# Miniprotein binders against q9bqp7, part 199

Target 1, 240 residues: q9bqp7
Amino acid sequence: VPQNWFPIFNPERSDKPNASDPSVPLKIPLQRNVIPSVTRVLQQTMTKQQVFLLERWKQRMILELGEDGFKEYTSNVFLQGKRFHEALESILSPQETLKERDENLLKSGYIESVQHILKDVSGVRALESAVQHETLNYIGLLDCVAEYQGKLCVIDWKTSEKPKPFIQSTFDNPLQVVAYMGAMNHDTNYSFQVQCGLIVVAYKDGSPAHPHFMDAELCSQYWTKWLLRLEEYTEKKKNQ
Below, E stands for the ipSAE of ESMFold2; O stands for the ipSAE of OpenDDE; V2 stands for 0.75 times the mean of E and O plus 0.25 times the DockQ between their complexes.

## First folded at step 20 (miniprotein)

Design Bj1 (at its last look DockQ between E and O 0.84; V2 from the best seeds 0.00; counts 0 for: pae O 4.7 > 1.5)
Fold by ESMFold2, look of step 20:
Structure Bj1 (fold): chain B 240 residues (1-240), chain A 86 residues (1-86)
Amino acid sequence: as target 1 above (240 residues)
Amino acid sequence: SPKEELLKLIEELLQSVEWLLKEAEELYRMGDLWYAAWMARMALDFAEDAARLAEETGNPELIRRAKELIERAKELIEEIERAEKK
């Protein structure tokens, strides 16, 4: 129940992109700011149970893989995630062709996994673009804004290895998406808004990715949860 | 002592599994079946972890609590799977 409720949607904005807009997706640079990022807010407001479960998961992974094996595993997960996002930005950018892309970026089970999703993605409006909510005072870097099956979405790309998921980043994916939506809808760098979210979970083995679509009603419910996390963060900062 | 630390670990794990199941049930009521299932499956995994640790102690109450959480997680997973097939 947030005390400082604020709407996720902006009634002063169109929910459809202008057909005459430039073809180059927006890429607003992330500025160094004293205001918190979405990911920092979420990290600093994890419940004691979330923290405990992540630590227990880590210890079980270390028991299975050894400490060096776990370090290699986590390093590889990070590197593969970074390469996956780089490949997707390249694939979705009209400024590059597949012939000019780094072929090593395209050799990934994760890229194979999302191919069927990419066929349904069009009208790319933003890629790796900063958003700022000036009223609620938070910032983020969203992965993509595009139409998915005719619905304009903030799209978040996630990787999963299925047997050994990296659970730290999965708990709060929907909150991250709606926080980006709210910021974009109230950011003067954008002239349009989005009402839907999409989380795409890609699999290392190339299995078909899961498209988790979030309609406006579900986004509104997650927005309430995001506002509570932001409020909790703000209260913790006041005690410093 | 190592025995006291193990009992504390199991208690915290059981409480965290209960938290996961409550979150999964809320997500299920919201209609987010995929995330509800994900949390319920995590709850099952950690409940089974708690059961293995509890059996090492021989403590009947901890074993009973872990087994109850395992059954609660399995029931929720089955309910979500039925809803997903519609």
Scores: ipSAE 0.806, ipTM 0.939, lowest interface PAE 0.6, mean pLDDT 86
Fold by OpenDDE base, look of step 20:
Structure Bj1 (fold): chain B 240 residues (1-240), chain A 86 residues (1-86)
Amino acid sequence: as target 1 above (240 residues)
Amino acid sequence: SPKEELLKLIEELLQSVEWLLKEAEELYRMGDLWYAAWMARMALDFAEDAARLAEETGNPELIRRAKELIERAKELIEEIERAEKK
């Protein structure tokens, strides 16, 4: 049980979008400060088992690709992910901001992969927007807040070359999503709250992306795990 | 020795498989079927790696443990897949 329990949902915020919500998605810039990011917290609190699995995966990949090949692979994965997020931001942004659509960004297997998900996405509230949890003292950059099948979600987009997602990102993805949810729900820059999460795994070959929907109950369960990771991080930093 | 290092690696893999299966079972109980399946499939993959490496050592106990974990992983995957179809 977390020592410093804090709710994921804000009882002071209504689930109903205020009619005054701007039609334009929020894009709050991430301010670099002493506050740890969600990603940093998760990375620094990986279990010995997770570290071992990651190292084993890395060793296997190096054995298959060589050291230079693995570096190139990692760089390419990163670049593909970045381009995919840029393309999605462009697609999900209002048409008025679309003047600079690089058509080449839209011609990817990953974009093809998510088309069926995008059909169910509406009411975009935020894109590539910073969140800060003032009380728990962490920050993050969320990919998207939108309605998925009529439910307002924090959406996290992932790329995978294989049906198996990248081991480094997969284990803690639900934690990342709920961390963003909890932060947004208590960030004064946002007037609304989210109760659901969605992880979308896009595939390079254009095969249908996998939507992993997280309801409020599942989010609450992962939130407890997130709080434990945050406490572990805080303790680790006090001892350094 | 290289053999001792291999034995250590196999033991670490087996422990990781057990951990992954435990996490998968927890996720399954939580109703997160997709991530449960993913972790169970990862457990299977590493268990198969452990079995292969154990066969190289000729250690019957490590081979047995790895094979047992393979079967456990398969059973869990099947159970999760049955739940996904309901």
Scores: ipSAE 0.057, ipTM 0.492, lowest interface PAE 4.7, mean pLDDT 85
ESMFold2 (binder alone), look of step 20: mean pLDDT 89; pTM 0.884

Design Bj2 (at its last look DockQ between E and O 0.77; V2 from the best seeds 0.00; counts 0 for: pae O 2.0 > 1.5)
Fold by OpenDDE base, look of step 20:
Structure Bj2 (fold): chain B 240 residues (1-240), chain A 86 residues (1-86)
Amino acid sequence: as target 1 above (240 residues)
Amino acid sequence: SPKEELLKLIEELLESVEWLLKEAEELLKMGDPWYALWMARMALDFAEDAAKLAEETGNPELIRRAKELIERAKELIEEIERAEKK
């Protein structure tokens, strides 16, 4: 049980968007503060087993691609992911805020992959927006808050070159999502709360993306795990 | 020795497989079959890697353990896949 228990959901906030919610998705800039990001917390609290698995994967990839090949591969994966997120932001943004759509960004297998998911996405509330949990003292940048099949979700978009998600991105994805949810639900910059999460794995070959829906119960369970990771991080930092 | 290092790597890999399987089972109990399936498939992949490496060492115990973990991973995958269809 976490020592510093805090609820994921805010009882003071309504689940229903107030009619006063801006029609334009929120995009709160990430402030560079001494406050750790969700990603940093997760990276520094990986288990020995997770670290080993990642290292083994890395070694295997280096053996297959060479060191330079692996660096290039990693860079390309990162770039593809970035472009995908940029394309999604452009698609999900209101037309009035659409910067000149680089048509080239839209012509990707990943975008094709998520088309069936995008059909079920509506009511976009936030895109690439910073969240801060003031009490638990962490920050994050969430990809999207929108309705998926009529349920308001924090949506996290992932890219995979293979049907198997990359080991680096998948282990803590549910934790990342609930961390963003919990932060948003208690961030004063947001007037609403989310109760669901959605992880979408897009595939490079354009095959249908895999939606992983997280209901409120599952989110609550992962929230407990997140709190434990946050506590571990805090303890490690005190001992440094 | 290179052999000792390999043996250590295999042991660590097998331990990681056991951890992944346990985590997958817990995730399944939590009602997240997708993430459980992912973990179980990862366990299978690494167990197969461990088996190959163990065969290179000629250590019958490591080979046995790796093979057992492969079967456990397969069984768990099947269980999860059956649970998703319900």
Scores: ipSAE 0.349, ipTM 0.691, lowest interface PAE 1.9, mean pLDDT 87
Fold by ESMFold2, look of step 20:
Structure Bj2 (fold): chain B 240 residues (1-240), chain A 86 residues (1-86)
Amino acid sequence: as target 1 above (240 residues)
Amino acid sequence: SPKEELLKLIEELLESVEWLLKEAEELLKMGDPWYALWMARMALDFAEDAAKLAEETGNPELIRRAKELIERAKELIEEIERAEKK
C-alpha cells in the first residue's frame, strides 16, 4: 500500500483541450532532464529475486550460446525490436504512410503477427511520444495512444520469439504502461485522458499476436503497484 | 568450493521460484490471468532448472524441493489456463 496515493487521472488538466490538428498524432520530443524515467525507476527498484532470475537466465544463455554468441543474440533481439517499433510508427503515422521509403521494415514476422490487431486500431493520437507526470515528476516515452476496439488505450508493442516467449517479456511491463498512462493524464501537452492499456505481444514466426487488454479497474490496481515503486525510488535517492 | 557454490545457487533459485509462484497467484487473484500465466510458466522453467542442478548434487532434499515446485507450477498453470478458457 503506498504512503502517498495519487489519482491516475487529472480532470483539471482535461478541461483545457486545444482541438488543433486532431488527425495528426502527437510526437512530443523526449528532453533530457534531471527527473527519472519510468524505465529507470523500474530498473532501480527491481527486487532481489528479479535481479537474480535475470542473471540466472543470462548465465543459462551464455552456457548455451557462449559469451560471444549471447552478445550477438542480445544485439539481434534489440535490433529486431527497434525495427519493429520503427515499422509500426511508419504504418500508423499519416506522414510515414505517405512516404513508404523502406519496405524492408515491413518484411518482419513481427509485422505479420500484428496485422489482425492493427485492423482494430484506429484514431491514433500519439506515436513515440514523450510524457511527463508534472506532479509526481517522472517521464517516459510511450509507443502509441490509439483506440483499440473503440476504447482509447496506451498501447505498448512487445516482441517475442514464440518457442521462447518469456525471454522478451519484462517483469514490470504492466507497471510501465500504467505509469505512461498516469504521466500522459498529468501532462499539459495532452488534451485528453486515457483509462485503458493494451500490451501487444508479437511473434517472430508471424503467428497471431496476443492483445492483452487492461481495463480501467486492472489499470487502477497496477497503478497502485507503480506508485509503490516510484515511492521506493524516491526514498532511495533521498538517501544518496 | 564449487560444490558449495552450486548448493547456494540452487537454494537461491528455489527461493526465487517460490517468489514467482506467489506473484503469479497474486496476479490471478487480481484478475490478470495472462500475466499470471507468464509468471507461472517462468516459475516452471526455473524449477526445472533447479531440479537438473539438484540432481547433479545428489542432494535428496534439494531434489525433493525442486520437484515439489515443479508440481506446484504445473498445477497453477492448469488452474490459470482453465480460468482463461472460461
Scores: ipSAE 0.813, ipTM 0.941, lowest interface PAE 0.6, mean pLDDT 85
ESMFold2 (binder alone), look of step 20: mean pLDDT 87; pTM 0.866

Design Jw1 (at its last look DockQ between E and O 0.90; V2 from the best seeds 0.78)
Fold by ESMFold2, look of step 20:
Structure Jw1 (fold): chain B 240 residues (1-240), chain A 102 residues (1-102)
Amino acid sequence: as target 1 above (240 residues)
Amino acid sequence: SPEEIKRRVVRLILEAYKYEDYGDYEKAAELLIRAVKLARELGNPKLLASALFLLVEAFEEMGRYEEAAEVARELVEVAKKLGDKLMEDLARWLLEEIEEER
């Protein structure tokens, strides 16, 4: 149980966007300050078991690929993720009619992988947009806010080398989603709130992506775990 | 040649990973003991640390906790020599976990 519990939802805020829908999704610029990011908090509060498993994987990869090969591999994985997010932002943006867009960005296995998910996505309200929790003092950059099968969601897009059919196999991703959700719901740059989350895991070979839907109750459960991680982070920084 | 011995150490460690994937920790430990011996003779502390790191797990899974602790203590010292603070911290944590299991 967190000592500084705070609600994920804002009862004074509408669950629905304004009647005058903007034609362009929100894209609030990220301003780096002293306030920690969601990813920083999660990275700094990993358990020793999580760190061990990551190091075990890293050591094996270095042996298989060599030092330089591993560096190239990790750079390529990062670039694939970046290109995937850029492609999705382009696809979901109503302003992407310009001819200067990189057409190779749209031709990838990852984009093929998510096609069945994109058919259920509509009403895009935010893309690559900064969020700040003004009370709990953390910041993030969410991927997308849109309706999925009629439910307004914070949507997080992931690329993966391995199938992730269960939400538990997505590591800290549910915490990341609810942290963004809580921040958005208490950020004065946004006039509405979201109660659901979606994690979409896409595959390089074009295999159907796995969606992991999080209803309001599940989001509340993960929110409690996020608050514990944030509290742990804060205590570590007091002692430094 | 030193490069040939280095490739053999890498092969032994990777084979050990495969046997651990199937839960055959006894076979993995046999391979890793050879890899540790060769890495010491080669004078390659990075390869030595890699072999020791996996050997701790193999002995621990087999319930050979005294041997796991001995390997973990060596890993601490090798990680210090390398200046690898992350590996040093992990090795100390592994040692604590092993001693709790005893």
Scores: ipSAE 0.705, ipTM 0.928, lowest interface PAE 0.8, mean pLDDT 86
Fold by OpenDDE base, look of step 20:
Structure Jw1 (fold): chain B 240 residues (1-240), chain A 102 residues (1-102)
Amino acid sequence: as target 1 above (240 residues)
Amino acid sequence: SPEEIKRRVVRLILEAYKYEDYGDYEKAAELLIRAVKLARELGNPKLLASALFLLVEAFEEMGRYEEAAEVARELVEVAKKLGDKLMEDLARWLLEEIEEER
């Protein structure tokens, strides 16, 4: 049990979408503060087993590609991910804010992969927007807040070369999603509540993306795990 | 040639990864023992560390804990000499886990 328990959901916020559907998605800039990001917390609190598996994978990849080849591979993966997020932001943004759609950004296997998911996405409330949890003292940049199949979700877009058909195969991604949810639900910059999460795993070859929907119950379970990770991070930083 | 030996070591380790993926840890260990020998002869500590790292897992999965511990101890020393702190920490952790399973 977390020592510093805090609720994921804000009881003071109504679940009812305020009738003023903001015509424009929120895009709050991330302020670079001494406050740790969700990503940093998760990276610094990985288990020895997780670190072992990552190193095992890395060692294998370096043997296959060489050191320079592995660096290039890593850079390409990062770039592809970035371009994918930029393309999604462009697709999900209102037409009036569409900068010149680089048509080249839309021609990716990842974009093809998520087309069936995008059909079920509506009511975009936020895109690439910063969230801050003032009490728990962490920040994050969420990809998207929108309705998926009529349920308001924090949506996190992931790229993968390997199938991830199960939520368990997404590692710490569920923790990231609930961390963003909890922060948003208590961030004064947001007037609405989210109760669901969605992880979408897009594939480079254009095969159908896997949606991993997280209901309120599952979100609450992962929230407890997130709080434990946050406590571990805080303790580790005090000892440094 | 040293380059040919290096290629052979890399091939042996990569083949061992495949055998481990299939659950054939005995065959993996056999290949890795050869890789360790060749890496030592070549004087390539990076390849030696890579081979030892995977060999610990193979021995552990086979229940050969004494041999796993020996390999893990060697890996600690090799990683230390390389200045690879992450590998050193992982090797120490593996050693602790193996000792708890005895």
Scores: ipSAE 0.766, ipTM 0.952, lowest interface PAE 0.6, mean pLDDT 92
ESMFold2 (binder alone), look of step 20: mean pLDDT 86; pTM 0.859

Design Jw2 (at its last look DockQ between E and O 0.91; V2 from the best seeds 0.78)
Fold by ESMFold2, look of step 20:
Structure Jw2 (fold): chain B 240 residues (1-240), chain A 102 residues (1-102)
Amino acid sequence: as target 1 above (240 residues)
Amino acid sequence: SPEEIKRRVVRLILEAYKYEDYGDYEKAAELLIRAVKLARELGNPKLLASALFLLVEAFYEKGRYEEAAEVARELVEVAKKLGDKLMEDLARWLLEEIEEER
């Protein structure tokens, strides 16, 4: 149990904004701060076993592709993820601005992969929006807040190339979602809260994406694990 | 030529990865011992570190802890020479894990 436990949910907030709120999703800009991001905390609190497996994979890839080939591969993976998130933000925007975006952005295996999930997504309240936990002192950039099959969720979109023997990002994905959720629920830029999470894993070849729904109880369980990772991060930085 | 030796070392290490994927750490160790020897002759510390790194795992998984410790100690020194702090830290961690088994 964390020494400085803090609740993930805010009982003074509704999980639904009133009907008179603007239909345009929130997009709070991310501003650089000295406080750590969710991603940074998770990266710096990986176990030695996780670091070993990642290095093992990296070494193998460098041998297969060469150092320059690996750098190119890494850059391409990052670009594909960026384009995927940009496309999803465009698709989920209620504005009629699709013609103003690159139509090649909308053509990808990842976008094809999520089409069946998108049919169940509605009521988009936030897209690519910054969150800050003022008390616990961390920030993040959440992908989406929307209803999935009638449940308001923090939705996190992930890309995956099939098959991968060591899928390390799936290990920490629930922690990332609940960290965003906890921050949003206590961020003064938001007037509502979210009690559920959704992780959507999209595939490069267009195969049907896998949704992973997280109800409030599961989110609370992962929240405790997130708090431990945040405490570990703080302790490590204090001793550096 | 040095480039042919380098390609040979790379192939040996990649084949060792394949055998480790299927749990054949004995075959992986055989390939990696040869890769280590060739990498020393080539004078390529990056390839030497790569071979040593996987060989520690192969010996550890087979319960060959004395040999794993010797390889891990060499890996620490090679990583220090390369200025590769991540590999040095991993090698030291591996050595600690091996010492708990001895």
Scores: ipSAE 0.715, ipTM 0.936, lowest interface PAE 0.7, mean pLDDT 86
Fold by OpenDDE base, look of step 20:
Structure Jw2 (fold): chain B 240 residues (1-240), chain A 102 residues (1-102)
Amino acid sequence: as target 1 above (240 residues)
Amino acid sequence: SPEEIKRRVVRLILEAYKYEDYGDYEKAAELLIRAVKLARELGNPKLLASALFLLVEAFYEKGRYEEAAEVARELVEVAKKLGDKLMEDLARWLLEEIEEER
């Protein structure tokens, strides 16, 4: 049980979108302060088993690609991910705010992969927007807040070259999503709350993306795990 | 040639990864033992560390805990010489896990 319990949901916020919700998605800039990001917390609190599996994968990849080849691979993966997020932001943004869509950004297997998911996405409330949990003292940049199949979700977009990544990179993704949910639900910059999460794994070959829907119950379970990770991070930093 | 030996070591380790993926840790261990020998002869500590790292897992999964511990101890020393703190820490952790099974 976390020592510092905090609820994921804010009872003071209504789930009903106020009729006054701006038609334009929120995009709050991330302020880089001394406050740890969700990503940083998760990375620094990986289990020894997770670190082992990651290193095992890395060692194998270096043997296959060489050191320079592995660096190039890593750089390309990062770039592809970035471009994918940029393309999604462009797609999900209102047409009036769409600067000249770089048509080249839309020509990706990843974009093709998520088309069936995008059909079920509506009511976009936030895109690439910063969240801060003032009490728990962490920040994050969420990809998207929108309705998926009529349920308001924090949506996190992931790219994968393989349908089954050797490294279950998905292991901490649910924690990331609930961390963003909890922060948003208590961030004064947001007038609404979310009760659901969605992880979408897009594939490079254009095969249908895999949606991982997280209901309120599942989100609550992962929230407890997130709080434990946050506590672990905090204790590690006090001892450094 | 040293380059040919290096390629052979890399091949052996990569093949061992495949065998481990199939759950054939015995065959993986056999290949890795050869890789370790060749890496030592070549004097390539990075390849040696890579081979040892995977060999610990192979022995551990086969319940060969004494041999796993020996390999892990060597890996600690090799990693230390390389200045690879992450590998050193992982090797120490593997030793702890092996000792708990013992």
Scores: ipSAE 0.765, ipTM 0.957, lowest interface PAE 0.5, mean pLDDT 92
ESMFold2 (binder alone), look of step 20: mean pLDDT 86; pTM 0.858

Design Jw3 (at its last look DockQ between E and O 0.81; V2 from the best seeds 0.76)
Fold by ESMFold2, look of step 20:
Order: sequence, then structure tokens, then C-alpha cells
Structure Jw3 (fold): chain B 240 residues (1-240), chain A 102 residues (1-102)
Amino acid sequence: as target 1 above (240 residues)
Amino acid sequence: SPEEKKRRVIKLILEAYKYEDYGDYEKAAELLIRAVKLARELGNPKLLAAALFLLVEAFYEMGRYEEAAEVARELVEVAKKLGDKLMEDLARWMLEEIEEER
């Protein structure tokens, strides 16, 4: 239970986009300053158990690939993730019909993996867009805000090479989603709010991605956990 | 040859990971005990730390807490020798978790 609780939803804001929505999704520029990012907060507040599991995975990978092989692997995974997000932004942008782009970007297992999810996505309101929570003093860069099966969601895209990633590889991802949601709901650059979240895990081999839908109640539960992490970060920052 | 022994240690540790994936900590511990002995004979502290690290978990999951603690204490010392502060901190944390169970 955080000492300084703050609501995830803004009662002064519409839960629906207005009838006159823009033809182009929002893409608010990220302003990097002293304000910590969501990912920084989460990285700096990992539990010993999380650090243990990460080190366990790293040790296994180094044994399998060698140190140089592991460095190459991690660099390649990072690049694949970056290209995946670039491809999704391109696919979901209305401008895509005006300018077709790199076909190699679209020819990945990860893109194939999410095709069945994309068929249920509509009403894209934001892509790769900055969010800021002025009161709680944090920033983030959300992947997507769109309707999924008729519900407006903050959508976070994840890549995975492992068949069972949801327990081990998505531990903090729900916190990331709700942190973006809470920031967006209180950010003056946005005129609407979002009450649901979606985590989509895509697979390199093209296997169907699995969605993790988060309704408003589940988002509120994770919001409390996010506030605790932010509180821990703030305390650590004061000691440095 | 030293190269063959090194590959043997790596194979034992990787097989132990597979048995732990299945929840067979007894088999994993058997493999890791052999990996630890061989890594000591090689004088390879990095491989020794890798084997000890997983062996702590195996003994802990089996409820063999005294043995887990002994392995964790060795891991602390090997991590210090390597200058691996992260592994040292993790080994100390694991030792604390084990002591809470004893």
C-alpha cells in the first residue's frame, strides 16, 4: 500500500474519444529531461527475485552461446524489437496507404505472429506517443492506443523467442501498461482517457501471438503496484 | 584435454538446467555436483560459479538447506575472486533466504 495514492482514472475526462476524431493518430514527442521514465523506474526497482531470474537466464545463455555469441544475440534481439515496433507503427498508420515502405520490414515472423490480433484492432488514436504524469512526475513512450475488440486500450507489443514467456518474460509489463495509462489519463496533450490495457506477445517463428487483456479492475490492481515501485524509486533517488 | 573438460562442464550444467525445467532437482543436483568437481580441477572460477549458482537452487528446492547454504557460501567467495559484484550480492541474498528456512 503506497503512502501517496493517486487515482489511475481522471473523472473530469471523457471515457470516449470525441465524435470528431483526427484522421492521424497522435504522436507526442518525447521530452527527455530530469523526469524519470517508466522503464527507468522499473529497472531501478527490481526485486532480488527478479534480478536472480534475469541472471539465471543470462548465465544459461552465455553457456549456450559463449560471451561473444551472447553479445551478438542480445544486439540482434534489440534490433529485431526495434524493427518490429517500426513495422507496427507503419502498418497502423493511415499514411501507410500513401507511402508503402520497406517490404523486408514487414516480412518477419513477429509481424506474421500478430496478424490475427491486428484484425481486431481499429480506431487507432496514438502511436509511439509520449505520456507524462505531471503530478506523479514520470514520463513514458506508449506503443499504441486503439480499440481491441471494441474496447479502447493502451496496447503494448512484446517480442519473444520462448514458448512460455507470460510468467517469466512479462513480469513487469502490466506495470508498464498501467503506468502509461495513468500518465495518459492525466496528460494535457490527450483529450480522452483509456480504462483497459492489452499486452500482445509476438513470436519470432510466426506462431499466433497471445493477447493479455486487462480490464479496468485489473488495471487498478496493477496501478497500486506501480505506485509502490514509483515510491521506491523516489526514495532511492533521494539517497543518491 | 582441458578443452574437452571445459565442454564437459558446460554440458553438465546445461543438462541440469533441462532437468530443473522438468522439476527434477535430484537429477540436476547429481549433474551439478559433478560439474563443480570438474570445474575446480580445471581451475576455472567462472564455470565453477555457474555450476554453484544453479546447485544452490537445486538443493534449496529439494529442502536440503544445509547443503544449499554451504554451496551459497562458496559461491560468495568465488564471486569475490571474479570481481562479480552482482553474483556476490545474489549469493548473499540466496544465503539469507536459505537461513530463513533452516
Scores: ipSAE 0.708, ipTM 0.945, lowest interface PAE 0.7, mean pLDDT 86
Fold by OpenDDE base, look of step 20:
Structure Jw3 (fold): chain B 240 residues (1-240), chain A 102 residues (1-102)
Amino acid sequence: as target 1 above (240 residues)
Amino acid sequence: SPEEKKRRVIKLILEAYKYEDYGDYEKAAELLIRAVKLARELGNPKLLAAALFLLVEAFYEMGRYEEAAEVARELVEVAKKLGDKLMEDLARWMLEEIEEER
C-alpha cells in the first residue's frame, strides 16, 4: 500500500463536459522544471527483471545489427514514433488549425493501422498537452484526451513492430496512462476529469492496431502501482 | 582468421537465442559454451560478456545453479574490465537470484 495515498479521480469535478468546453483541443505547453516527468519516474524505477529483459533484447539486437546498426535502428524507431504522433495530432486537430498537412506524414503504415480506431474517436479535448500533479509533484505530456466509443479517455498512442495483443504486453504503458489521468484530474488547467484510459498499439506494416481499453476499475488498480513507483523514485532521489 | 572467429561467435550466440526462445536451453548452453571458448581465443571481451550473459540464463533455466553461478561470477569480472556497470549490476543480481534457488 502506498504511504502517500492520493485518489486518481477528483470528486469535485464532473464527468460531464460543461457545455462551455472550448471546441478547440487544449494544448498546454510542457514547462521544463525540476519536477520529474512520468517517463523519468518509470524509467528510474524499473525492476531488475525489466532491466534484464531490456538488456537481453539490446544484446541480441547489437549482435544482429552491429553497434552502429543498432544506433541507426533506435534513431529510426524514435523518428517514426515522432512522425506518427505529429500525424495523429494533425488528423485529430480541428480543420481550422490544420497547418499544411504534410501528406507524407499521413502515408505511413502506422496511420493505416489506427484508421479503425480513429473511427471510434470523437470529442477531442486535448492534444499533446502538459499535465501537472501539484500534490504528488510530477509532470507529463499526454498524447490525447478524447471520447473512444462514447467514453472519455486519456489515449496513449504507441508504435510497435511486434504484436501486442494483451495489455500486459504493453510494459509500463498502463502506468503512464493512469499517471496522466491522475495528473489531469487534479490539474487546475483542466475543467473536466477522465475515468478511462486507452492504449493504442499501432503497427508499422499497417495491420489493425490493438486497442487496450482501461475502465475505471482497471485504472484504479494501475494507479496504486503508479503511486508505489513514484514513492520508490522519491526515496531513491533522497538517497542520492 | 580473427574475423571469421568473430562471425562464428556471433552466429553461435544468435543461434543460442533462438534455441532459448524455443525453450531448448540445453542446446543453447552447448552453443554458448563454444562461443565462450572462441571469444576467449579471440580476446574479444564484449562477445565474451554477451555469451556469458546468455549462458547464465540457460544454466539457470536448466536448474544447473552451480554452473550458472560460476558463469555469472566470470561475467561480473568481465563486465568490470569492460567498464560496463549495467552488465556488472545485472550479473550480480543474477547471482543473487541463483543463490536464492540453491
Scores: ipSAE 0.778, ipTM 0.955, lowest interface PAE 0.6, mean pLDDT 92
ESMFold2 (binder alone), look of step 20: mean pLDDT 88; pTM 0.885

